VHH binders against Ubiquitin fusion degradation protein 3 homolog (ufd-3). Designs and how they scored, part 13

Target 1, 271 residues: Ubiquitin fusion degradation protein 3 homolog (ufd-3), of Caenorhabditis elegans (g5ees6r586to856)
Amino acid sequence: PLVPVPDFYIIGLAGKGEKAIAKLKELNEKQDAFQLNPDQINGLEELFVLPTSSNYSSEVTQSAFEMSLQWPVEHLTPVLDFLRIALTHHSLNSYFCDRERGQELVGRLIAILVSDPADVALKVLVCRCIANAFSHPVGRNLFASTELSTLAPLVVRQVLNEKTVLQMSAATALANWSLALLQQSEQCEQLGPKEDLLRAILNGIESVDSFGYLGEDAIIRLLQALVTVMWGDASVIRLAKNRNIAQIAARLKDAVSNDSGKNIARDIVEM
Below, E stands for the ipSAE of ESMFold2; O stands for the ipSAE of OpenDDE; V2 stands for 0.75 times the mean of E and O plus 0.25 times the DockQ between their complexes.

## First folded at step 5 (VHH)

Design c14 (from s9 with D31R Y32S E33S Y52T S56K; framework vhh_7sr4_2)
Fold by ESMFold2-Fast, scan of step 5:
Structure c14 (fold): chain B 271 residues (1-271), chain A 123 residues (1-123)
Amino acid sequence: as target 1 above (271 residues)
Amino acid sequence: EVKLVESGGGLVQPGGSLRLSCAASGFTVSRSSMGWYRQTPGKQRDLVADITSGGKTKYGDSVKGRFTISRDNTKNTVYLQMNSLKPEDTAVYYCATVETYDLYTGEYTFDYWGQGTQVTVSS
């Protein structure tokens, strides 16, 4: 079934990344201080040919990211596209999400989401990086222990964006986040992370006038996130009921025609 | 899960008409972006027509004014009405759904495809 989220969604490779590579090279030539050398560019290109979840770890590839993440925000689109791929590889996920670098990664993603010059493509890729960070235990631990009060509301805002691609990428990140928190709670007692994610979602959506502009797939993914974060947890369910989730779910149900989406929403209404 | 089944293709004389149908299951057509594409041997798939979840339509330059895309919510089906058919319209026609936005070009592509239906305009 669709609930709880059955496994982490991976936003994987589409093709060989020819457009990302071409744009990276174009923008690299515009850099003054943090221009990549040919070895660093080659290290990033290799990410498109490596098996997902490989033990790949290259100092050249790491240095390429250390340089290119310093580029101006308006030049980061191909860099973030390479980063979302890197996060699907076990060793690079550990590199970016470990205790030493994880908070810096989170800070970079927040800075992009709050940036006025950031276009839809940048926000999509930030959400895809967050979604793919959950592909490995180190990334799951980082985002399960990250201060949800700052990042989660920013991701929920993207679910409500006009562009369906951004809605879907953000909803996918929330779905993965909810599954990571569910799995963590099954290993040990959680005192607040699931409630914090639920509050962020409900705070974002409760005052929306209409869900009719949202893509049906994004609504279904959002409903999966809501059910998953509540799954088997009496305190989280109680919080949701106190926030009148039944009324919100009924409105989401009205915005979907798909039977799967209607069934998930109905389960929330009737819980 | 998501399944698209095309029908209505066949052989037709130049100047004739055909209506292609795309029956959908596993999702709702009225709330989804849908497209018709065509492919001739040795060429890439080309956009014929698409319709957004909001009902906005777009047509390829070569078919604009001759072809019309529409939905029937009752039947969960998308149609392509093809009028004034020309030999160069000969192709396999594919129904598609679930738009993927290309971050570098701003173009949309589709992730789910039907099996295609052959249209031959000849003799």
Scores: ipSAE 0.137, ipTM 0.493, lowest interface PAE 3.0, mean pLDDT 84

Design c15 (framework vhh_7sr4_2; at its last look DockQ between E and O 0.07; V2 from the best seeds 0.00; counts 0 for: pae E 3.7 > 2, unsure alone 64.7 < 65, placed apart)
Fold by ESMFold2, look of step 6:
Structure c15 (fold): chain B 271 residues (1-271), chain A 122 residues (1-122)
Amino acid sequence: as target 1 above (271 residues)
Amino acid sequence: EVKLVESGGGLVQPGGSLRLSCAASGFTVSSYRMGWYRQTPGKQRDLVADIYSGGSTKYGDSVKGRFTISRDNTKNTVYLQMNSLKPEDTAVYYCATVETYDLYSGTSFDYWGQGTQVTVSS
């Protein structure tokens, strides 16, 4: 079954990162105060070849990110490409998603999305970093405990982008987010976070007349996020019904021909 | 290195079944659109089945109801179950991830396996 989301999605490597490494080295030569040394670059290169089971972390690699995340926003694409991999390693996830560094990371991701860069790759990689942060408990706790009023709406906006890769990256982040909040609520009763994520999603999509331009896979991921955040929670379901979820689900259903997507949309109406 | 390796092809009689496997390395099959394609000599490659990263599927008209695409994310493998095989299903079958977006050029690119032969004859 696709709902609730069965496990956290991880957006992995397409290759050995040759293009990311080449671009990082090119942009590194343009840096003044935050230029990486060869050991730091080698540490980042290792991330593309190590299995996630290695639980890789080193002070050199941590320092490489601490410096390169301070590069100008137009130079951050390869940095975020390395970071989304780093977040799949338990020790690096725990390091970057702790309370202090995690708040800095969230603030940086917000700043990138607010700046609305012309190059879609930055937005894709922000969404992929968020999605992969959920692969480990510290990252899940960071986002489940954050104020959702700013970052979640910015991610929802990316689902509506014309580029299919961004639609899918953003919707995957939302699906992981919804699973993390569902799991948190199963461990302790806490009012607010699931409702906040649901509101962010509905606020972003309720005025959309037709979802026909979205890729079907992104629609299905978005439906998964909606069902998962509502799963087994009468107050969240009541909020969704008061926000006309049935009409929104009907519009999503109209945009998908696949039976899985139609079944999930039907499940929303029947909840 | 991204690599797709097909297996499970062979000779089968009409009405028979085969199960094709596509083992992937260098990337995660659940992160991308994966597909099976087939090609007979002198023809273009035809889509047989797609599985999207979220698990939804699409089939070519000639195989609907007879073929099923699936994947096992634990084994990083995509499958094609082929039932009620017909002589016109004879082809080289390719596993692919197509339209893989390249973040650094802003263009899409494809990865293809080497193919596995399926022959349906009496």
Scores: ipSAE 0.143, ipTM 0.581, lowest interface PAE 3.7, mean pLDDT 86
Fold by ESMFold2-Fast, scan of step 5:
Structure c15 (fold): chain B 271 residues (1-271), chain A 122 residues (1-122)
Amino acid sequence: as target 1 above (271 residues)
Amino acid sequence: EVKLVESGGGLVQPGGSLRLSCAASGFTVSSYRMGWYRQTPGKQRDLVADIYSGGSTKYGDSVKGRFTISRDNTKNTVYLQMNSLKPEDTAVYYCATVETYDLYSGTSFDYWGQGTQVTVSS
């Protein structure tokens, strides 16, 4: 892969969403409150069919999410699967990530990431929602401005999870986050956000005994996030060097087999 | 509904080449980590090469530099190009997903093909 991150990663469709639709309908019938009507269900189904380039903006679809996001956490798997797709559509991204609704969304995602024991499926979908939120300007503004001391460490924890699917989803979110901060710093001043993201990443990974259990994609996206947050910024690079990033990068290089990953890690070591 | 179909196996002389194909239906290969495993009699299946959803590739030490895994997303097909074949490469080769986790069942599973025989001998 290229560095810095060349474009925002989109965690897109892997099919027509048959499992998500079936589970949504099953769980909908069990709701005493916030049950979706047939029009609302149809609005969610359309998300798996419409191109992500369309500015899909249905008031019915918006209302379907406002209802279903109120469901008990154990019923949220299909809801969050639909939400991650919705966030790739410009109009729905703007709806959920704007000033009025954005902090409530962030709060919901944090609540899932702090839950213990970990529901791997929900945490995967939360990380995918965060990653896809960066696909449009409103989502980038929300998550780039989110309290980094709260959210970023929770996402970094997921990169270190034993399940490779969670590692990759979380690392992708960090890669997108780093690109959003890089682009934001090029448009206007920022004093702490890039340093805060770098600190969160280094705090999480520096104490890890071995990276050998991490999947190749996750290591590469993590390396991309590190390079991108440091890109062209002497202060951030200085902070990273003072935190012994060269030693951490050497260990990541030893854990990755892909030549692209080894090259990125070597470039960090040789900074 | 989900199916993986291998083709391209056969008998070749040492130093020869074969290209294995794995056609997938019922799911999109680019969304999964896909791999080629091989199994010799009396041994467990060994992961020979894999390609991650992001396109990164990884190879077992015994085949690195000789085998190339690739993916054609438009054809939903995974390939294994095998060059400089050795008698030790004789095995049944399987196409499979690698470490798949199903969010809705909460279980790990993998889709497997039926296998294709590769024999390297004179």
Scores: ipSAE 0.480, ipTM 0.720, lowest interface PAE 1.5, mean pLDDT 88
Fold by OpenDDE, look of step 6:
Structure c15 (fold): chain B 271 residues (1-271), chain A 122 residues (1-122)
Amino acid sequence: as target 1 above (271 residues)
Amino acid sequence: EVKLVESGGGLVQPGGSLRLSCAASGFTVSSYRMGWYRQTPGKQRDLVADIYSGGSTKYGDSVKGRFTISRDNTKNTVYLQMNSLKPEDTAVYYCATVETYDLYSGTSFDYWGQGTQVTVSS
């Protein structure tokens, strides 16, 4: 049976909170104009001790992010790591993904993704932030907006990076993106965004001869993104077929040993 | 705990074949880039072959066409088939997980096995 992405992926705490906190404090000492005070630091630290299911909200925490996001780009690693967690909380998601603030956030994320040479860590964390933004409705709406045409290709490019951690992060973002658009379309018949995302993905991967250098989990999530965006939509399916989705799916399938991944590839072909 | 255990090394004549095994525990080999390295006394450890999590393989120039790296996901094991062995292939061979990226250090670190001796001699 055809199975789309069952639920949004959340990139939660993987036991690296201590490193993030330590690095934040270290880099904070180097800041002149935007140094955080102790209360702001504490507000950020709380994000690593609270469950992601909590609706944590604090003006101090908001202020901390507003200040720290002004740091030099090379110092943003811990800041983005905290932001990744913040975006899983409903109130903070709403705050950062709001119309005006959300556009500013997207602009910052884009700036990092287009930077060359950009730190792999920063790109990873940008993708993780995007992925986690989909954990709540305001974030979902933000990335379903007009920035899709610019941001989606950039994320797709990251899937093809040589670093597995970046592949996974980017693929996860795309999977969540697909699910969000699917859910939106079920509520309102909007073909544009799904088609745009599909085109962005296909434009990025259609010329790849072999996906063997990608992690299996990244491939699986990429396949999930594809099948999900196509799910139940004859127009999108037709578009995919016209773009040789069957051949692309076959190449992806060849790079996967996992039966689940193979099944998804098969399902894509049979749609 | 991550653990790698190599086996299959030994003495072989020139032109002979050996198959090395690397049994992994604590993680899934198909999720990571795995590699074989070799080292002789007093020299640096060199990459022999690696396999990406997606299945792509790369080989050192000196072993291309003679060695094959593969994996069995069901056994969580990586293999190195060595054919047409030469005296120059004599070394301690190590299995490793080669691409664990730490975001804060910006570096990759490896997990290593204990190594297995391969000796090619007439």
Scores: ipSAE 0.268, ipTM 0.659, lowest interface PAE 1.5, mean pLDDT 89
ESMFold2 (binder alone), look of step 6: mean pLDDT 78; pTM 0.779

Design c16 (from v2 with D31R S100Y Y106S; framework vhh_vobarilizumab_d1)
Fold by ESMFold2-Fast, scan of step 5:
Structure c16 (fold): chain B 271 residues (1-271), chain A 120 residues (1-120)
Amino acid sequence: as target 1 above (271 residues)
Amino acid sequence: EVQLVESGGGLVQPGGSLRLSCAASGFTFSRYAMAWYRQAPGKGRELVAGIYSGGSTSYADSVKGRFTISRDNAKNTLYLQMNSLRPEDTAVYYCAAETYDLYDSSFDYWGQGTLVTVSS
């Protein structure tokens, strides 16, 4: 079934490693400060050939990210592409998302989205890093416990972008976030985050004139996020009904031709 | 390499019809959103019509009811059927594809364009 989200989506390798490596090396040569040495570059290159594994953790790879994340925002595209892959590895996910570094990571991702860079790739890769952070427990705990009022609206804004690749990356991040919050609530933990994520999504989409420009896959991911954050929770469902989710879902249904998307949207309308 | 090649433009009288074609290669056509843009002399480029991988379509208000965008995934071809043409439809028409290449600065691949002139 598509709802609740059946497992965390992982945005993995798409056969673009050669371009990412070439661009990293090109931009590395332009750095006055925080230039990577050959060992650090090799440590990042390994991420494209390794399968997702809890055994991968390298101090040289960690140091490569510590250096390269300090680059100017306009040079971060390949760095964030390597980071989204690193986040799929258990040990590196724990390194970036733990108590010591997690808030710094969240702050960096927020800063990039707030800066609204001209290069759309930066926004795509921030959303992919967020999505992949949910692949392991430490990342799930970080984002499930982070303050949604700042980051969630920024991600929802990306779902509404004209580029379908950004829509999909952002919607996937929201779908993973909703599943993490559902799992957190099932452990009898804090319940407020589910309502906060729902509010952020509804605040962002309720004012949209038309959903026709959104890709169908992104709409389906968004519908999955909405259902998942409401799943089995009378309080969250009541909040959604009070926010007129039925009318919003009807409009999303009209924007999809796919039966799966229409069925999910219909179920929301008929709640 | 992604290539988009437009054809079908020409001179037509007001009220006439033209069908534009865009032949696509170098990517899995059926998985990408496709669009037609146009640029009139001395103006910026504007979206005319879009078609998503799932088949959903969108149109600029100025062409709604007159133009129809469609795709043939078996032939890797995008079409724009233009009916009831007006002088203000005179423009170079461009085919575009959204891509997943993060290291291509535009994210969009563009054809060379095909000129449509509507005049008596």
Scores: ipSAE 0.228, ipTM 0.572, lowest interface PAE 2.2, mean pLDDT 86

Design c18 (from v1 with D31R S56R S99T E100Y; framework vhh_vobarilizumab_d1)
Fold by ESMFold2-Fast, scan of step 5:
Order: C-alpha cells, then sequence, then structure tokens
Structure c18 (fold): chain B 271 residues (1-271), chain A 120 residues (1-120)
C-alpha cells in the first residue's frame, strides 16, 4: 500500500550537473568573500559520480560547501542544488547532519525559508535538501530531533504555494518526515513529536479555501504524510479527529482524480 | 512526439540477472539526462539510477554495486543491468527523461513501465 509511506523518497538526478557547475562558476566569480578555489569546484563536480567508494575522498567537497553556503541568499540556488545531491551520499549526509553540524544546517534552511526569497527555486531546493536528508540514518535522526514548531510550519507553507514543483518538493519532505517520526516512535516507545508535525500540517491547510490549485501528486504525498503520522497511534488519531481531519480529507478527496488519492482520503474520512 | 518504451522485464529467481532497455524517440537523446525509476505494489515511486548526457551516473544505495545504468547514444537507448536480484527489487521499472534547466524540479516524460518480478 501507499500508506504508511513505504520507504523514504529520494529527489535524485535531474540531468543538469553540467549546467549547475557552470552557474556555480559564474556566481563564484561574483563573491567578495568565501570564493571557491579550483580544487573545491572540482570537488563539487565529483558529486555526480557514484556515491562514495573506498578510494574516494570527500574532504575537498566538504570544504567547498563550508565556503559556498556562506554566500548571499540570492546566489545559493546552485549551491543548494549540489547540497541536495550531497545529502544522498552516506559520508556527506553524516558530515552535514551529525551532532556537530546538524543544527547549523537546520538553521541555514530555516533562515532561507524565513527570508521568503522571490526566487521560487531557492524554496524548492531547501525542501529537496530536507527531503534528501532522510535518505540516511544520520539525517533522519537530525530531523526527527529538530524543532518541529519552527521548521514544519515553514515547509507546510511551501506545500500551499501556487507553483506545483514547490508543492511537490515540500509535500515529499513532509512525507519523509512523517515516516522518520513513525520509525522513531516504534523504536523509542515514547510519544514522539508526531503531534507537532500533525498540528503544523493541519494549521496550514485548515485556512485554505480551495485545494483545486494544488497538483494531484502533491495532494497524494500530503495525504500519505497525514496517514503516516497517525499510523497506529490512538493519541495522534484522537488529536486529528478533534481538529476535524475528516472534513479536510473530504475536501482533499474532491481535489484529486487519481483513485489512489481518493482511496487514501476516503480512509481518513472514515476513520 | 516524445516516446519512451521499456522492455526486458520478466520473472527471475533470486540471485538472477535482467537487462532492461528503454527505446527513446522524438527528441535528441544524447542531449538529455535519463533515469530509471521503480514502483513496487503499494509503494511510492523511487529513483533507482540516473545518467547525465556526459556519462556521469548516480545510484540509490539499495542497488549500488548490483545495478549498472548505461546509454547508447547512437541507438537512442538507455539500459539498466540488474545483477544479484532480490525479492524486494520486484517493481514496475520506468524510464524517464530529465530536464535541462537547473532550476526545474522534475522529469517531464515517462515510459509506460516494464514489470520485474523476483520470485520468492
Amino acid sequence: as target 1 above (271 residues)
Amino acid sequence: EVQLVESGGGLVQPGGSLRLSCAASGFTFSRYAMAWYRQAPGKGRELVAGIYSGGRTSYADSVKGRFTISRDNAKNTLYLQMNSLRPEDTAVYYCARGTYDLYEGSFDYWGQGTLVTVSS
């Protein structure tokens, strides 16, 4: 079944590595501080090769990100595009999402979303970085342990944006987040922050007059996130019922033509 | 116009091998990145492997070392060599064309898929 989310979604190769490095080089020449040297640029180019082998060093690549993430927000689009790919590599995921660096990464992603940049590509790529952070255990642990009261509402806001590519990227991040929280709750036997993620989602979508502008795939991902965060948890289900999730799910059902989406929404209505 | 047609799927025993092909038409194949996605019954779609126009490749961790993506630009064909197949590799496999623009977010054309069943 599509629910709970069966495995973490990875937003992978989009066939634009050569163009991404060209844009990175262009913007690198405009930097007054934190300009990359040729070795660092070459290290970023290597990200499009197969994930780490025993003979591959990522230290130059790590330093390239440490420098380029300090660039002005309006120049970060190619940097974040490389970062989303880096987060799919085991060693780089661990590097960025570990105890030492993870909170700084989360803080940077929050700062970009809070700045609400006019370039929608920046918001898309932040959501893709969040989604891809879940591809490895270290990233899952970081985001399962993050402050959902701050980051989750910012991601939910992106699901409601008019641009379908942003909707899908954000909904995918929420779907991965819900699965990480479900898996954590099964291991720890403690009440996880599932209620906080559910509240963030419901607070955002409750205010929407019509879901007709949302892409069908994004609605399906959002429905997957809702079911997954409630899965097998009577307390979370009770919270959702008290927040009138049945009425919200009925409206989402009306906005999809796909049978899979209609079936998931119907199951929420009937729970 | 643009068409992607997958072939090579079938029933195979665990530990076996299959080679998938994707025949592309209606565009200049050599200029586009290409990818293989899969979707198991009841699961979401996931990226298995991708290859850039320049030949750089990427793989999901679950298939690294077992699967090899390649392309033949003269024949407008994408391949996926699948070795050491496991029951969890059972899925419909889709060929997809990647976008050129750095800031675009998804693949724009998909094939109809080919079923791979690994007997358990």
Scores: ipSAE 0.000, ipTM 0.129, lowest interface PAE 17.5, mean pLDDT 82

Design c19 (from g1 with D30S D31R T52Y D100Y L101D Y102L S103Y G104S E105G Y106E F107Y; framework vhh_gocatamig_d2)
Fold by ESMFold2-Fast, scan of step 5:
Structure c19 (fold): chain B 271 residues (1-271), chain A 120 residues (1-120)
Amino acid sequence: as target 1 above (271 residues)
Amino acid sequence: EVQLVESGGGLVQPGGSLTLSCAASGFTFSRYALAWYRQAPGKKRELVAGIYSGGSTVYMDSVKGRFTISRDNAKNSVYLQMNSLRAEDTAVYYCARETYDLYSGEYDYWGQGTLVTVSS
């Protein structure tokens, strides 16, 4: 039987704050406009030392993002790294994902993915921002109500990238998205968004002959996204069967050695 | 805390075989792609073979059909089986872990390497 993900994944600190801080300071010195002052830099640095999912918010930290998000796209890597951490804090998640600023955030993330920047770190961090937006109710509501037809295919494309870190970040975003839509459908009995996410995933992966170049954890997250969006929903399962998900899942199963991944793929094949 | 320790290098005659081993510690081995690089005296470092966490492999053209990369997740080890060795394969061989670091290059190099000398 299909088993959905039990909770949202949070892409946390992993001890990389010092490099992000150093790059932020380096790129800050190159800014002619929107250069951060020392208090704003310190406000961003605080995000790497605070516990994830805390209720931290600061007007100085907010102003630092208001300034630094105006930087040229090629300088946004450390800014987006701070933003993905900020999204794990309840108050900052609400600030960025609320009705006033949420569509601006979504538009910015779409614009970066559409531009397909050569720097893979930008695409990784966009996917991590999306994943971490789901850590709190306001972010879940924003992405559950956001038009999937534009953003979801862009994220699915990142799962197929050759860089394992990008694959994992994108697959994690899809897994979180699928859980948010599952929870939304339980509240309002709305099925359309789940079918749209499933279609976006299948459209992206159905032509892939071999998934062997994908990292095993990314395949497992992708399989989790598929089962979560289908779980307990006869209409979504019927759509998936009509799209030949059994053959796709068999190819994913061939690319994993982990029993967990093989079991999830087998459950999809045997539907 | 991340450590990769190469072993198995030595002197071998042309046409001979060697197996290199890389013992890993300090990270969840099964989640990372790993690779073997080599650097010959006076030459640039080059990728020899790579293995993804899902088990698929990639090889440099000059070693295809001669070298085989494999991994044992239970033993936290990656191996390079080298057959039909040539003088041009003489190099220091390095085990490298795929980097998840967004601010650095594609692979991390941890360890001292192991010397392979192919000569009569």
Scores: ipSAE 0.167, ipTM 0.526, lowest interface PAE 2.7, mean pLDDT 86

Design c2 (from s1 with V29F D31R E33A S56R; framework vhh_7sr4_2)
Fold by ESMFold2-Fast, scan of step 5:
Structure c2 (fold): chain B 271 residues (1-271), chain A 120 residues (1-120)
Amino acid sequence: as target 1 above (271 residues)
Amino acid sequence: EVKLVESGGGLVQPGGSLRLSCAASGFTFSRYAMGWYRQTPGKQRDLVADIYSGGRTKYGDSVKGRFTISRDNTKNTVYLQMNSLKPEDTAVYYCARETYDLYSGEYDYWGQGTQVTVSS
């Protein structure tokens, strides 16, 4: 039952966030504008105490993000690490992804993915924020309505990065995106978003010379995204076949030793 | 918990060969890129070779064509085959695991190192 994606993946905190807290405090001291006060820092630290998906809302925590997201891009690593956790909480997910703030969030994430220099840690955290935004309905609606032609190719590019942590974070975001679009299509007749995500994925991967630098877990997440966006949809399946997905899936199968990955790839080849 | 243990170092004549091994434990080995680095006293560590979790490799300019990195995911081991050894290859060789921790350096775990000495 790895396909379709059985539930949204949540990229949660592994440990107590001690390194993220320490780096946040270090970089906070370097800020001339938008420096956090002690109450705002405490508001962010509370995110590591709360269980994932709790209904957490705090004016202090919201203000801490409003301030710290204005920091120079090279200082955003711990801020985005706190944001990815915040997006797993229903009230904070709604705060950042709602009608009022959602497009600003998307614009900020795009700006980081295209930033120079190319900081791997920032790109990892952008992909993790996108993945975790899907944990609640408001985030799902935001990214389902987002212009896929702009954001999806940027995320697919990260799957092909040489750093395995970035590959996995990006592939997880695509897997969650595919599930959100599948669930939306079951309630709404709109076909376009699923086709757009499929095209973005295939455009990104069809011409790579080797999948040998991809981690097996990232390949499995990518295969899950492909199957999920096609699931039960004859039109999307026809589009994929016309884009030669069988050849691409055969190459992904050759790059994975795990039986689960091989079985998913084989199912695509045999469609 | 996480351990990287190097072996296979030693003294060889110029033109000789050595095979280094790095036995990994305490994590799911197949999920991580692994690398070999080397360090001479008073200098920073230099990249020798990387192998990505999917098997693609990358080499430092000074060793390309002479050294080969490989991995065996069933044995949780990464290898470095060193051929046509030169005196300038003399260094302590370190096995390293790619970091998933965004606040560490490029690698979050290092082995103890194994000495390679190339001299006549």
Scores: ipSAE 0.210, ipTM 0.534, lowest interface PAE 2.5, mean pLDDT 86

Design c20 (framework vhh_7sr4_2)
Fold by ESMFold2-Fast, scan of step 5:
Structure c20 (fold): chain B 271 residues (1-271), chain A 121 residues (1-121)
Amino acid sequence: as target 1 above (271 residues)
Amino acid sequence: EVKLVESGGGLVQPGGSLRLSCAASGFTVSRYSMGWYRQTPGKQRDLVADIYSGGSTKYGDSVKGRFTISRDNTKNTVYLQMNSLKPEDTAVYYCARSETYDLYSGEYDYWGQGTQVTVSS
């Protein structure tokens, strides 16, 4: 089954990162301040050979991120591409998402989305960093405790962007977020965060005239997020019904040809 | 099965017009970014025009103001209206669809067979 979200999605690299490495080196040569030395570049390159379950943490790799994240926003594309890979590794996820650095990471991601850069790659990579942060418990805890009123609406805006790659990356982040909140709520009684995420999603999609421009996979991921955040929670379901989710789900159903997507949407309509 | 079929190419005199069509099957064009590219023998393919899923458009500098990309959702077809054609527009024109976005280059996943456009007297 596709609902609730069966496990956290991980957005891995489609190759060995040759393009990311080449672009990192090109932009590094343009830096006066915060230029990476060869050891720092090598530390980032080794991320492509580390296994996902690695407990290894490199101080030189950490210093490379400390330097390169200070680059101008228009030069951050390869840096964020390396960061989203780093977040899939246990020790680096803990480094970036812990109590000491987690709020700085969230603030940086918010700042990039708020600036609404013309380069869609930056917004794609922010959403992929958020999605991949959920691959380990420390990242899940960070985003489960993050104030959703600020970040979640920014991510929902990306789901509604005209670029299908951004739609999918953002919808994947929402799906992972919904699963993290579901799992946390099953361990502790908690009402606020799930309702905040649902409100952010419904506030964004209620204003859409047509869902026909959205990619089918993004719609399915969005439907998974909606079902998962409501899963087994009478208060969240009641909020959704009061926000007319049945009508919204019917419109999403009309925007997909895939049977899986239609079935999920129908189940929401019939709740 | 994804299939893109181009039509509408041919021989035209300078200053003339042509309308290219790209009939799609196996997917809905309104849900993907669609583009037209062109290729001259011995050179790589260059972007002519894009239409994004939300309906906004982008054009190559050499065709801006002369070409218009559009789509008809009921026919699941993408068009390229070419006006004020120049000899430099002579090329094979390809329709393309993107399913995956390259963060470092704008490459498309699926290509049609191409249609020849020749502008000469």
Scores: ipSAE 0.174, ipTM 0.522, lowest interface PAE 2.3, mean pLDDT 86

